# Ledger of designs, part 5: miniprotein binders against q9bqp7

Target 1, 240 residues: q9bqp7
Amino acid sequence: VPQNWFPIFNPERSDKPNASDPSVPLKIPLQRNVIPSVTRVLQQTMTKQQVFLLERWKQRMILELGEDGFKEYTSNVFLQGKRFHEALESILSPQETLKERDENLLKSGYIESVQHILKDVSGVRALESAVQHETLNYIGLLDCVAEYQGKLCVIDWKTSEKPKPFIQSTFDNPLQVVAYMGAMNHDTNYSFQVQCGLIVVAYKDGSPAHPHFMDAELCSQYWTKWLLRLEEYTEKKKNQ

## First folded at step 13 (miniprotein)

Design P5f
Fold by ESMFold2, look of step 15:
Structure P5f (fold): chain B 240 residues (1-240), chain A 82 residues (1-82)
Amino acid sequence: as target 1 above (240 residues)
Amino acid sequence: SREEVERFLEELRKLAEELGARVTVLVEREDGKTVVYVIITVESEEEAREIAERAAELARELGGRVVDVEVLGNRVFIVITF
């Protein structure tokens, strides 16, 4: 049980925006500050098992690719993820036209992989938008807030290259989503809240992406785990 | 069990010094069990195979259960429960 429990949902805020909605999704810029990011907190509080598994995976990759090859591999994985997120932001922006899009950005197995998911996504409220939890003192950059099959979600897009997936913080994906939800639900830059999450795993070969829906109860369970990770992070920083 | 883990780590340190090995140890506790993750780096694959066998035997002799051992080139990855 966390020492500093705080609710994930805000009772003073509705699931539906009651104020005048913009015709363009929110994109709140990420500010440079002293407050830790969600991803930093999760990276600095990995379990000892996860650290061990990551080091073993690195060794397997280095044995196969060489050290320089491994460095290039990880750089390319990061670039592919960046391009995927840029493509999705472009596709989901209501003011984009086919003539104004970079065709090379849209030519990706990952984009093919998520097409069936995108059919169920509507009502985009935010894209690549910063969130801040002033009380708990953390920030994040969420990928998307939109309706998925009629439910307003924080949506997180992930890539996988199969058969050799990069294994980093994969157990932490639900924690990342709920951390963004909790921050958004208590961030004065937002007039609405979300109670659901969605994690979408896209594949390089274009195979159908796997959606992982998180209802409010599941989000609450993971929220407790997130609070413990944040508490652990805070204690480590006090001892440095 | 804490005494067993401490004794294992001390004997592992001695073994590592004998073979010029670098050792990283990660210890995680759960109710009634301690999990020890060991990563060893040596100069050669043959030394890695040697220290993997000797470290696993040492763990068993000192009350540990060896869950997993993998040799990857000049590195060894071991999971032990006490």
Scores: ipSAE 0.656, ipTM 0.927, lowest interface PAE 0.8, mean pLDDT 85
Fold by OpenDDE base, last read:
Structure P5f (fold): chain B 240 residues (1-240), chain A 82 residues (1-82)
Amino acid sequence: as target 1 above (240 residues)
Amino acid sequence: SREEVERFLEELRKLAEELGARVTVLVEREDGKTVVYVIITVESEEEAREIAERAAELARELGGRVVDVEVLGNRVFIVITF
């Protein structure tokens, strides 16, 4: 049980959107502060097994690609991910706020991969928006808050070269989603609450993306795991 | 046991010093067992094979079970349970 238990859901917030669909998605800028990001917490609290497996994978890749080839590969993966998020932000943004769509951003296998998911996405409330949990003292940048199949979700878009048909194959992504959800639900910049998560794994080859829907129960289960990771991070920082 | 792990880590340290190897050790407790992840970096693949064998033998002698051993170029990846 987490020592610093905090609810993922805010009882003071209604799940019902106020009938005014915000005409424009929220885009709160991430402030640079001493507060750890969700990503930083997750990275610093990786299991020793995960660290070992990552180092072993890295060594295999270096042997295959060389050191420079591996750096290039890593840079390309990062760039592809960034371009994918930029393309999604452009797609999901209201037409009036659409900067000139770089048509080249839309010509990707990842964008093709998510087309079937995008058909079920509506009611976009936030895009690339910062969240802060003041009490638990962490921040994050969430990709999207929108309705998926009529359910309001924190949506996290991921790129993969390998199939991830199961939520378990998404590693710490469920923790990231619930961390953003919990922060948003208690961030004063947001007037609404989210109870569901969605991880979308997009594929480079354009094969249909895998949606991993997280209901309120599953979100609550992962929230407990997130709290434990956050505590571990906090303890590690006190001992430094 | 904790004592077996401590003995293994000390003997592994000595082995690493003898061979001029860099060793990273990650110790995790899982399901009442201690899992020791060992990453050894040496100058050559030949040295990596040698130290992998010696480290695996040392682990067995000290009551550990070698779960995995992989030599990847000049680096060795070992998983041991106690």
Scores: ipSAE 0.737, ipTM 0.951, lowest interface PAE 0.5, mean pLDDT 90
Fold by OpenDDE base, fold request of step 16:
Structure P5f (fold): chain B 240 residues (1-240), chain A 82 residues (1-82)
Amino acid sequence: as target 1 above (240 residues)
Amino acid sequence: SREEVERFLEELRKLAEELGARVTVLVEREDGKTVVYVIITVESEEEAREIAERAAELARELGGRVVDVEVLGNRVFIVITF
């Protein structure tokens, strides 16, 4: 059990969509603070198994690609992910805010992969928006807050070259989603609450993306795990 | 047992010193077992095969179960449970 328990949901916020659907999604800029990001917390609190598996994977990739080939691969993966998020932001943004859609960004297997998910996405409330949990002292940049199949979700878009049919195969992504939810639900810049998460794994080959829906119960379970990771991070930093 | 793990780590350290190998050990407790993740870095793949065999044998002799052994170039990845 976490020593520093904090709720994921804010009882002071209504779960009811305010009748004013904001015509424009929120886009709060990330402030560069001394506050750790969700990503940093997760990276610094990896299990011994995760560290071992990652190091083994890296060694396999270096043997296959060479050191320079592996650097190029990692750079390309990062760039493809970035372009995919930029394309999604452009797709999900209202037409009035559309900068000229770079049509080249829309021509990807990842965008093809998520088309069936995008059909079920509506009511976009935030895109590429910063969240801060003031009490727990962490920040993040969430990809999207929207309705998925009529349920308001924090949506996290992931790119993969390998099938991830199970949420367990997404590693710490569920923790990232609930960390963003918990921060958003207590961030004063947001007037609404989210109770559900969605991880979408998009594939480079255009094969149908896997949606991993997280209900309020599953989010609460992962929230406990997130709090433990945050405590571990905090203790590790005191001892440094 | 904890004592078996401690003995294994000490003998592994000696083996690494003898061979000039770099060893990283990660110890985790899971489900009442101790899982020891071992990463050994040597100069060659041939040395990596040799040290992998010796380290795996050492683990078995000291009461460990070798779950996985992988030689990847000049690096060895071993998972042992106690």
Scores: ipSAE 0.739, ipTM 0.951, lowest interface PAE 0.5, mean pLDDT 90
Fold by ESMFold2, fold request of step 16:
Structure P5f (fold): chain B 240 residues (1-240), chain A 82 residues (1-82)
Amino acid sequence: as target 1 above (240 residues)
Amino acid sequence: SREEVERFLEELRKLAEELGARVTVLVEREDGKTVVYVIITVESEEEAREIAERAAELARELGGRVVDVEVLGNRVFIVITF
């Protein structure tokens, strides 16, 4: 159990979604690189097993592709993920809806993969927006806050070459979602709060994406795990 | 036990120096159980197969149970419990 427990939900805020949509989704700029980011905390607190498995996977890829081939592969994966997020921000942005979309940006297996999910997404409140938990002292950049099947969610978009039909196969993604949620719920830039999460895993070949919905109880369970990772990170900083 | 792990790590270090190998060791402890993850890099696949066998035998002799050994080119990945 965390020694410095803090609630994920803010009792001073309404837990009910606003009945009306804002005209433009929030996009708070990320400017505080002094305090740790969610992704930095998670990367620096990987278990020994996670580190070992990652290194073994890298070696298998290097044997298959060669050193230069692996470097090119990882660069392409990163670029495809970036383009996927750009396309989704464009699709979900009201301003981009008024403009002709770049044909190549929207012509992607990953975008085809998420089409059935996007039909259930509405009421977009934030896109590519910074969050800060000033009390717990961490920041993040969330992908999207919107309603999914009528529930306001922090939504995280992921690309994958392998099927991930179970949330446990998404490694630290649930921790990332709840960390953003907790930060948003305690960030003065936001007047509302979010109790649910959604992880959407999209596939390059256009196969139907897997949604992983996280209700409030599941989010609270992962929040406890996030707090432990943040404590571990803080302890490591004290020893540097 | 802690003593067994320390002995293994010392003997592994000596083996790595003998063969000019680079070794990374990651240790996790949970309720009286220790898991040791070992990654070894050598010059060739033949050296990797040699050090994999020698490191696994060393672990067993010093009270470890070898859970997994994988040789991937010039690198070795070993999981041991004590």
Scores: ipSAE 0.669, ipTM 0.932, lowest interface PAE 0.7, mean pLDDT 85
Fold by OpenDDE base, fold request of step 16:
Structure P5f (fold): chain B 240 residues (1-240), chain A 82 residues (1-82)
Amino acid sequence: as target 1 above (240 residues)
Amino acid sequence: SREEVERFLEELRKLAEELGARVTVLVEREDGKTVVYVIITVESEEEAREIAERAAELARELGGRVVDVEVLGNRVFIVITF
């Protein structure tokens, strides 16, 4: 049980989306402060098993590709992920704010993969927007806040070369989503609350993406796990 | 036991010093057992095979169960439970 319990949901905020679709999605810039990011907290609180498995995987990849080949592979994965997020931001942005759609960004297997999800996405409220949890002292950059099948969600877009048909196969991504939800729900820059999460795993080959919907109950369960990771991070930093 | 783990880690350290190997040890407690993740880095694959065998034998002698052993080039990955 977390020692420093804090609610994921803000009772002072209405669960009702303000009926005005914001004409423009929020895009709050990430301020680089001494405050840890969600990603940093998760990376620094990986289990010993996760660290071991990651290092073993890295060694296998280095043996297969060589050191320089592995660096190139890692750079390409990062670039593909970045381009995918840029393409999604362009797709989900209002048409009036669409700079010249780089048609080349839209020509990806990942974009093809998510088409069946995008049709169920509406009411975009935030894109690539910073969140801060002042009390719990963490920050993040969320990908998207939108309605998925009529439910307001924090949406996290992931790229994968391997099928991830189960939410358990998404590792710490559920923790990232609820961390962003909890921060957003208590960030004064946001006037609304989110109760659901969505992880979308897009595939390079254009095969249908896997949506992992997180209801309020599942979000609450992962929120407890997030709080434990945040406490572990805080303890590790006090001992450094 | 905790004592078996401590003995294993000390003997593994000595083995690593003898062979000039770099050892990373990650200890986790799971379901009343201690899981020890060992990563050994040496200069060659031949040395990696040798140290993998010796480390696995050492673990068994000290009451550990070797769950997994993988030699990947000049690096050894071992999972041991106590």
Scores: ipSAE 0.737, ipTM 0.951, lowest interface PAE 0.5, mean pLDDT 90

Design P5f
Fold by OpenDDE base, fold request of step 16:
Structure P5f (fold): chain B 240 residues (1-240), chain A 82 residues (1-82)
Amino acid sequence: as target 1 above (240 residues)
Amino acid sequence: SREEVERFLEELRKLAEELGARVTVLVEREDGKTVVYVIITVESEEEAREIAERAAELARELGGRVVDVEVLGNRVFIVITF
């Protein structure tokens, strides 16, 4: 049980869209503060097995590609992920922003992969928007808040070269989603709350993306795990 | 046992000092077992093979089960359970 229990859902907020919800998705800029990001918390609280496996994988890649080849590979993976998120932001943004749709951004296997999911996405309320949990003292940048199949979700878009047909195969991504939900639900910049999560795993080859829907119950279960990771992070920082 | 792990870690430290190797040890306790993840970095692949064999034998002598040993260039990755 977490020592510092905090609810994922805010009882003071309604799940109902206020009629005053702006037609434009929220895009709150991430402020660089001393406050840890969700990503930082998760990275610093990896299991010893995960640390070992990651270091072993890195060494294999360096032997295969060389040090410079591995740096190029990691840079390319990062760039592909960034371009995918930029393309999704362009697709999900209201059309009136004449940002020159770099037609080249839309020509990716990852965008092809998610087309069937995008059909079920509507009511976009936030895109690439910062969230802050003031009490638990963490920040994040969420990809999307939208309705998926009529349910308001925090949507997290992931790129993968390997099939991830099960939510368990997404590692810490469920924790990231619920961390964003819990922060958003208690961030004063947001007038609404979210009870569901969605992880979408997109594939480079254009094969159909895997959606991993997280209902309120599953979100609550992962929220407890997130709180434990946050406590572990806080303890590690006190001992440094 | 916890004592076997502590003894292994001490003997591994001595081995690393003898060979000028850099050792990272990650100890995880799960389901009544202790899993020890060992990462050894040396100067050459030849040294990595030697230290991998010595570390694996040391683990066996001290009651550990070597689950995995991988030599990857100048680095050794070992998983031991106690």
Scores: ipSAE 0.734, ipTM 0.951, lowest interface PAE 0.5, mean pLDDT 90
Fold by ESMFold2, last read:
Structure P5f (fold): chain B 240 residues (1-240), chain A 82 residues (1-82)
Amino acid sequence: as target 1 above (240 residues)
Amino acid sequence: SREEVERFLEELRKLAEELGARVTVLVEREDGKTVVYVIITVESEEEAREIAERAAELARELGGRVVDVEVLGNRVFIVITF
């Protein structure tokens, strides 16, 4: 139960997509400031069990790979995720030409994994775009806003390997989506709002990605959980 | 109970000081139970095995149930419920 509830949707904005259809997806630049990011809030409010399990997993990896090997593994996972997001931005951007794309960027199991999802994605309105919730004081960088099977969604792309990744758990993924949604719906850089979410889990081996659709009701339920995490983060910051 | 947890944490700190160990403790309330997560770092695996056994025994003596103990190189990972 959050102490200060705030709505995820903005009643002053259209429930339907904006009738104007801009030719270029929005890409609001991320501004460095003192307010926390969505990912920072979630990382700092992990349960004690999750923190314990993560530390144990790190120790197992260090014993297996050595400290240098673990550092390299972690760097490679980060790079793969970064390249995946860059590839998706390139694929979904209407202004990109094929000659301007890095061919290696398009060759990956993760990209193969999402092909069947991309066929259902249209009407891209934002790519790798900053959002800020002025009232609740948090920022984020959303991956994509587009229609999925005819419904306008905040779409979050996730990578997964055969190792058991903690950072890509399903519990925090929905919170990330709704945090971006709430911020976008109350950010003056955006003239429209979004009431649905989509989490797409892509696999390194190219296996078909799993889509997780979130309708407006489900988004509202996760929004309450996000507000609790944000309150917890704020309280921890005061006690530092 | 909170009293049992506080007693355990105090005695664990004394044990860690005796053996020169670094200890991280994470405490969480779950379904009317208190779960204590303990991570201990020492200089060697032999020291890790020693402090793991002693910390587990200490937890049991002070009313805790040891759910899991794992020694991974020079570190110990313990889950205790009270």
Scores: ipSAE 0.667, ipTM 0.938, lowest interface PAE 0.7, mean pLDDT 85
Fold by OpenDDE base, look of step 15:
Structure P5f (fold): chain B 240 residues (1-240), chain A 82 residues (1-82)
Amino acid sequence: as target 1 above (240 residues)
Amino acid sequence: SREEVERFLEELRKLAEELGARVTVLVEREDGKTVVYVIITVESEEEAREIAERAAELARELGGRVVDVEVLGNRVFIVITF
């Protein structure tokens, strides 16, 4: 059990979006500060098994590609992920705010992969927006807040070259989603709260993306795990 | 036992010093067992095979179970349970 329990949901906020919510998605800039990001917390609190498996994977890739080939591969993966998020932001943004869509950004297997999910996405509330949990002292940049199949979700878009049909195959992504939910639900920049999460795994070959829906119960379970990771991070930083 | 793990880590350190190898050890406690993740880096693949065999033998002698051993070029990846 976490020593510093904090609720994921804010009882002072309505689950119903206020009718006064702007028609334009929120895009709060991430402030560079000493506050750890969700990503940093997760990376610094990986299990020893995860560290070992990652290092073994890296060594296999270096043997296959060489050191320079592996650096190039890693750079390309990062670039493809970035372009995918930029394309999604462009797609999900209101048409009136659309800068000239780079048509080349929309021509990707990842964008093809998510088309069936995008049909069920509506009511976009935030895109590439910063969240801060003041009490728990962490920040994040969430990809999207929108309705998925009529339920308001934090949506996290992931790219993969391998099928991830199960949420368990998404590693720490469920923790990332609930961390963003908990932060947003207590961030004063947001007037609403979210009770659901969605991880979308997009595939490079254009095969149908896998949606991993997280209901309020599953979110609460992962929230407990997130709090434990945050405590572990805090302890590691006190000992440095 | 904790004592078996400590003995293994000390003997592994000595082996690494003897061979000029770099060793990274990650110790995790899971379900009443101790899992030891070992990453050894050497100069050659031949040295990696040799040290992998010696490290695996050392683990068995000290009461560990070798779960996985993989030689990947000049690096060895070993999983041991105590």
Scores: ipSAE 0.731, ipTM 0.946, lowest interface PAE 0.5, mean pLDDT 90
Fold by ESMFold2, last read:
Structure P5f (fold): chain B 240 residues (1-240), chain A 82 residues (1-82)
Amino acid sequence: as target 1 above (240 residues)
Amino acid sequence: SREEVERFLEELRKLAEELGARVTVLVEREDGKTVVYVIITVESEEEAREIAERAAELARELGGRVVDVEVLGNRVFIVITF
């Protein structure tokens, strides 16, 4: 039970499309400031188990690849994720053409993996857009807000390789989604709210991606866990 | 119990000093259980295998249940519940 509870939804807002909304997805720029980001909060509040498992996995990789090989591997994984997100932003942006994008950016197993999900995505409202929770004082950069099978969602895109171990960041992914949702619902840059979430796990070999839908009730459950992580982060910083 | 964990950590520190090992300990507490994560670094794989066996036995002698032990080159990864 968090000491400073705050609701995830804003009853003063509607999730219905506004007829006057622009046809171009919102892209609010991320402001440089001193308040913590969602990813920073989650990184700084990893459990002792998560830290242990990550360190053990790193040691296994170092034994296999060497120190320099592991550094190259981690850089490559990061680059693949970045390219995947850039490709999805390009695909979902109504004003961009494929001629203005690197064709290699769009030719990956990850993009193939997500194609069946993209058929069910419409009404894109935001892409790579900053959110700020003005009361709880945290910021984030959400991947996408769009309808999935008719329900408006905060959508988060993730990549996965086989037989690569399950990463701990995936364990916190529902918290990331609801943190963005709560921030957006209380951010004056947005005129609407979102009550559902979607996590899409894409695969390097092009296998069909797995969607993980989060309805409003599930989002509320994870919101409570997010508030605990934010509280833990704040307490840790007081002891610096 | 907290006393068992504290005694284990004290004896583990003595063992680490005896063998010239570096030890990192992560302790996570829940209502009825304490989970202790131990990472030990030594100079060789042979030394890692030796200290892994000795640390696991020490944990059992002091009331711990060893959940997992893995030797990875010159490092040892141990999970213990009390």
Scores: ipSAE 0.659, ipTM 0.930, lowest interface PAE 0.8, mean pLDDT 85
Fold by ESMFold2, fold request of step 16:
Structure P5f (fold): chain B 240 residues (1-240), chain A 82 residues (1-82)
Amino acid sequence: as target 1 above (240 residues)
Amino acid sequence: SREEVERFLEELRKLAEELGARVTVLVEREDGKTVVYVIITVESEEEAREIAERAAELARELGGRVVDVEVLGNRVFIVITF
């Protein structure tokens, strides 16, 4: 149980659109500073089991690919993820024209994989946008806020390539979503709030992506777990 | 118990010195049980198989239950509960 509980939702905010809402998705710039990012907090508070399993997975990959092959593999995975996010931002941005898009960016198995999900996405409110929780002192860069099947969600896009199920199976993905949600709901740069989350796992071979929807109750449950991780991070910093 | 874990870790360090091995240990305590994660790096796969067997037996002799042992090239991954 967190020592310093804080609510994920802001009762003074509406989750409904109004006439003054912008027609262009928000993109708040990320500014590097002293306060930790969501991903830093999660990485620095991994359980010892998670660390062990990650090291074992790395060793399996190194045996298969060699040390240099593994380094190249991880670099390529990072690049593919970056291209995937760039493509999604381009696709979901109403301000970009097809003439400004890199056609090779739009051609990938990952983009093919999410096509059926994108058909259910509308009302994009934010893309690649910074969030800050001033009270709890953390920052993040969320991927997307949009309606999915009529529900306004913080949407997190994940790539998956076979032989690395442990990365895709980490329990931290829901924590990342709710951390962004809580920060947004209490960030003065945003005039609305979000109560649902969506994790979309896209596949390199183009197989249909898997959506993981998180309703408000599930988000509240994961929020408690996020607060514990943030407390653990803060305590480690005090003792260093 | 904590004392059993401490004895195991001391004997494991002696074994690692004997074989020139590098050892990383991660310890979690939960519900009166202690889970010990051990990663060992040696010079060869044959040496990895040897230290895997010796470390597992050491854990059992000192009151541990060996949950999993995996040899991956020149590295060994062991999960023990006390």
Scores: ipSAE 0.667, ipTM 0.933, lowest interface PAE 0.8, mean pLDDT 85

Design P5f
Fold by ESMFold2, fold request of step 16:
Structure P5f (fold): chain B 240 residues (1-240), chain A 82 residues (1-82)
Amino acid sequence: as target 1 above (240 residues)
Amino acid sequence: SREEVERFLEELRKLAEELGARVTVLVEREDGKTVVYVIITVESEEEAREIAERAAELARELGGRVVDVEVLGNRVFIVITF
């Protein structure tokens, strides 16, 4: 029941690039601006349950590790995620300039975890690329657009430690994917559109990653939920 | 159920004032159910265990179903449905 409904797909675009599209993956630079990012919208509209569970988890970790130990833990998890994304960009980039930056990027359990997924990925169209939805006024930085098992997807890479993954990313992962998809499909920097999504959860110990495929119908369902979150964010900001 | 939640929150406020506790309450209403998330901070673990028991009993007396209670150091985390 969003009041500002807008379609996720653009009927004037194909699901594959035409012959005039760039031969290397797109990497649209993120411009500094005032409009909110997808991740900011999701963080600012967490459910009461999400807030409660996060606070309880933080308290449990602080009791186990101490306050300083918890800060070190969270910074290390963030760094591992950053390195994982950098490694994937390097692996999927045809220019090898990113692959030559740091061999240590390739030496993680997370990279081992996704190897079987990468064998099914081809036709990379965009890597670490900015998207903007001008009408709905939000921006994002998507991880990857590529074919997975022959279907063009917005692909989002997630890291998880076993057995206790970071809950916040799990709850909102599909919303993040569809928000990027909707923005890309209506962004003039892109000449094609994507109707499918893929969330890949990689594991620190190298265990096989879990792919979560989202067909167009499922993406449309999550798009409605994203619009509600964006509407909630806008109303909250209006009243501050 | 709205009336039950309002009574619980008022009595919880009185309990918190009696014991000098800091309380955060988060309320969600979905599909005709009300879920109340309660976080209580006190000065010691002993006080946390005491107020956890008293808050849970209060919730049950006022028509709530206590779904989960966890004492973590000097803080208490409670989930109640009405």
Scores: ipSAE 0.668, ipTM 0.934, lowest interface PAE 0.7, mean pLDDT 85
Fold by OpenDDE base, last read:
Structure P5f (fold): chain B 240 residues (1-240), chain A 82 residues (1-82)
Amino acid sequence: as target 1 above (240 residues)
Amino acid sequence: SREEVERFLEELRKLAEELGARVTVLVEREDGKTVVYVIITVESEEEAREIAERAAELARELGGRVVDVEVLGNRVFIVITF
C-alpha cells in the first residue's frame, strides 16, 4: 500500500462537463522546473528485470545493426513518433487553428493505422497539454483528452513496429495514462475530470491500431501501482 | 538462500577480476526466491562463451538454478534463481 495515498479522482469536481466547453482544446505549456516528469519517474523506477531485458535487447540490436546503425534506428523511431504526434495534433485541432498542414505528415502508415480509432474520437478538450499534480509533485505532457465512443478519456498515442494486442504488452504506458489522469483531475488549470484512459498502438505498416480502453476500475488499479513507483522515485532521490 | 547469493556474488567478482571482465549484477526477490541478473562484458565473443560457461557452472555449484544464458557478442546475459 502506498504510504502517501492520494485519490486519482477529485470528489470536488463534477463529472458533468460544464456546458461552456471551450470550442478550442486546451494547450498548457510545459514548464521545465525541478519537478520530475511522469516519464522520468517511470524510467528511474524500472524493475531490475526490465533493466536487464532492455540491456539485452539493446545488445541484440547492436549486433544486428552495428553501433551506428542502432543509433540511426533509435533516432528514426524517435522522429517517426514525433511526426505521428504532430500529425495527430494537426488532425484533432480545430480547422481555424490549422497551420499549413504538411501533407507529408498525414501520409504515414501510423496515420492510416489509427483512422478507425479517429472515427470514434470527438469532443477534444486538450492537446499536447501540460498537467501538474501539486500535492504529489510530478508533471506531465498529455497527448489528448477527448471522448472515445462517448466516454471522456486521456488518450495516449503510441507507435510500434510489433503488434501489441494486449494492454500488458504496453509496459508502463497504463501507468503513464493514469499519472496524467490523476494530475489533470487535481490541476487547477482543468475544470473537468476524466475517469477513463485509452492507449492507442499505431503500426508503421498501416495495419489497424489496437485500442486499449481503461475503465475507472482499471485506472484505479494502475493508479495504486503509479503511486508506488512515485514513492520509490522519491526514496531514491533522498538517498542520493 | 541469502548466503548462497552472497557467496555466488563474491566468487563471480573473483572470476571477473581474474579474467579482466566487467560484471553488472541485479538482484530481485520474487515469490520467495532470489533472482540474480548477471551481465558480463569481455573483449571477445570467445571469451564471452568461456566466461558464460564458468559463471553458469559456478552458479550451479553454489546452489543456484541457471534459468537463462545468452552470449551476445562480447557480452553475456545470465539469469539465476536461488
Scores: ipSAE 0.737, ipTM 0.951, lowest interface PAE 0.5, mean pLDDT 90

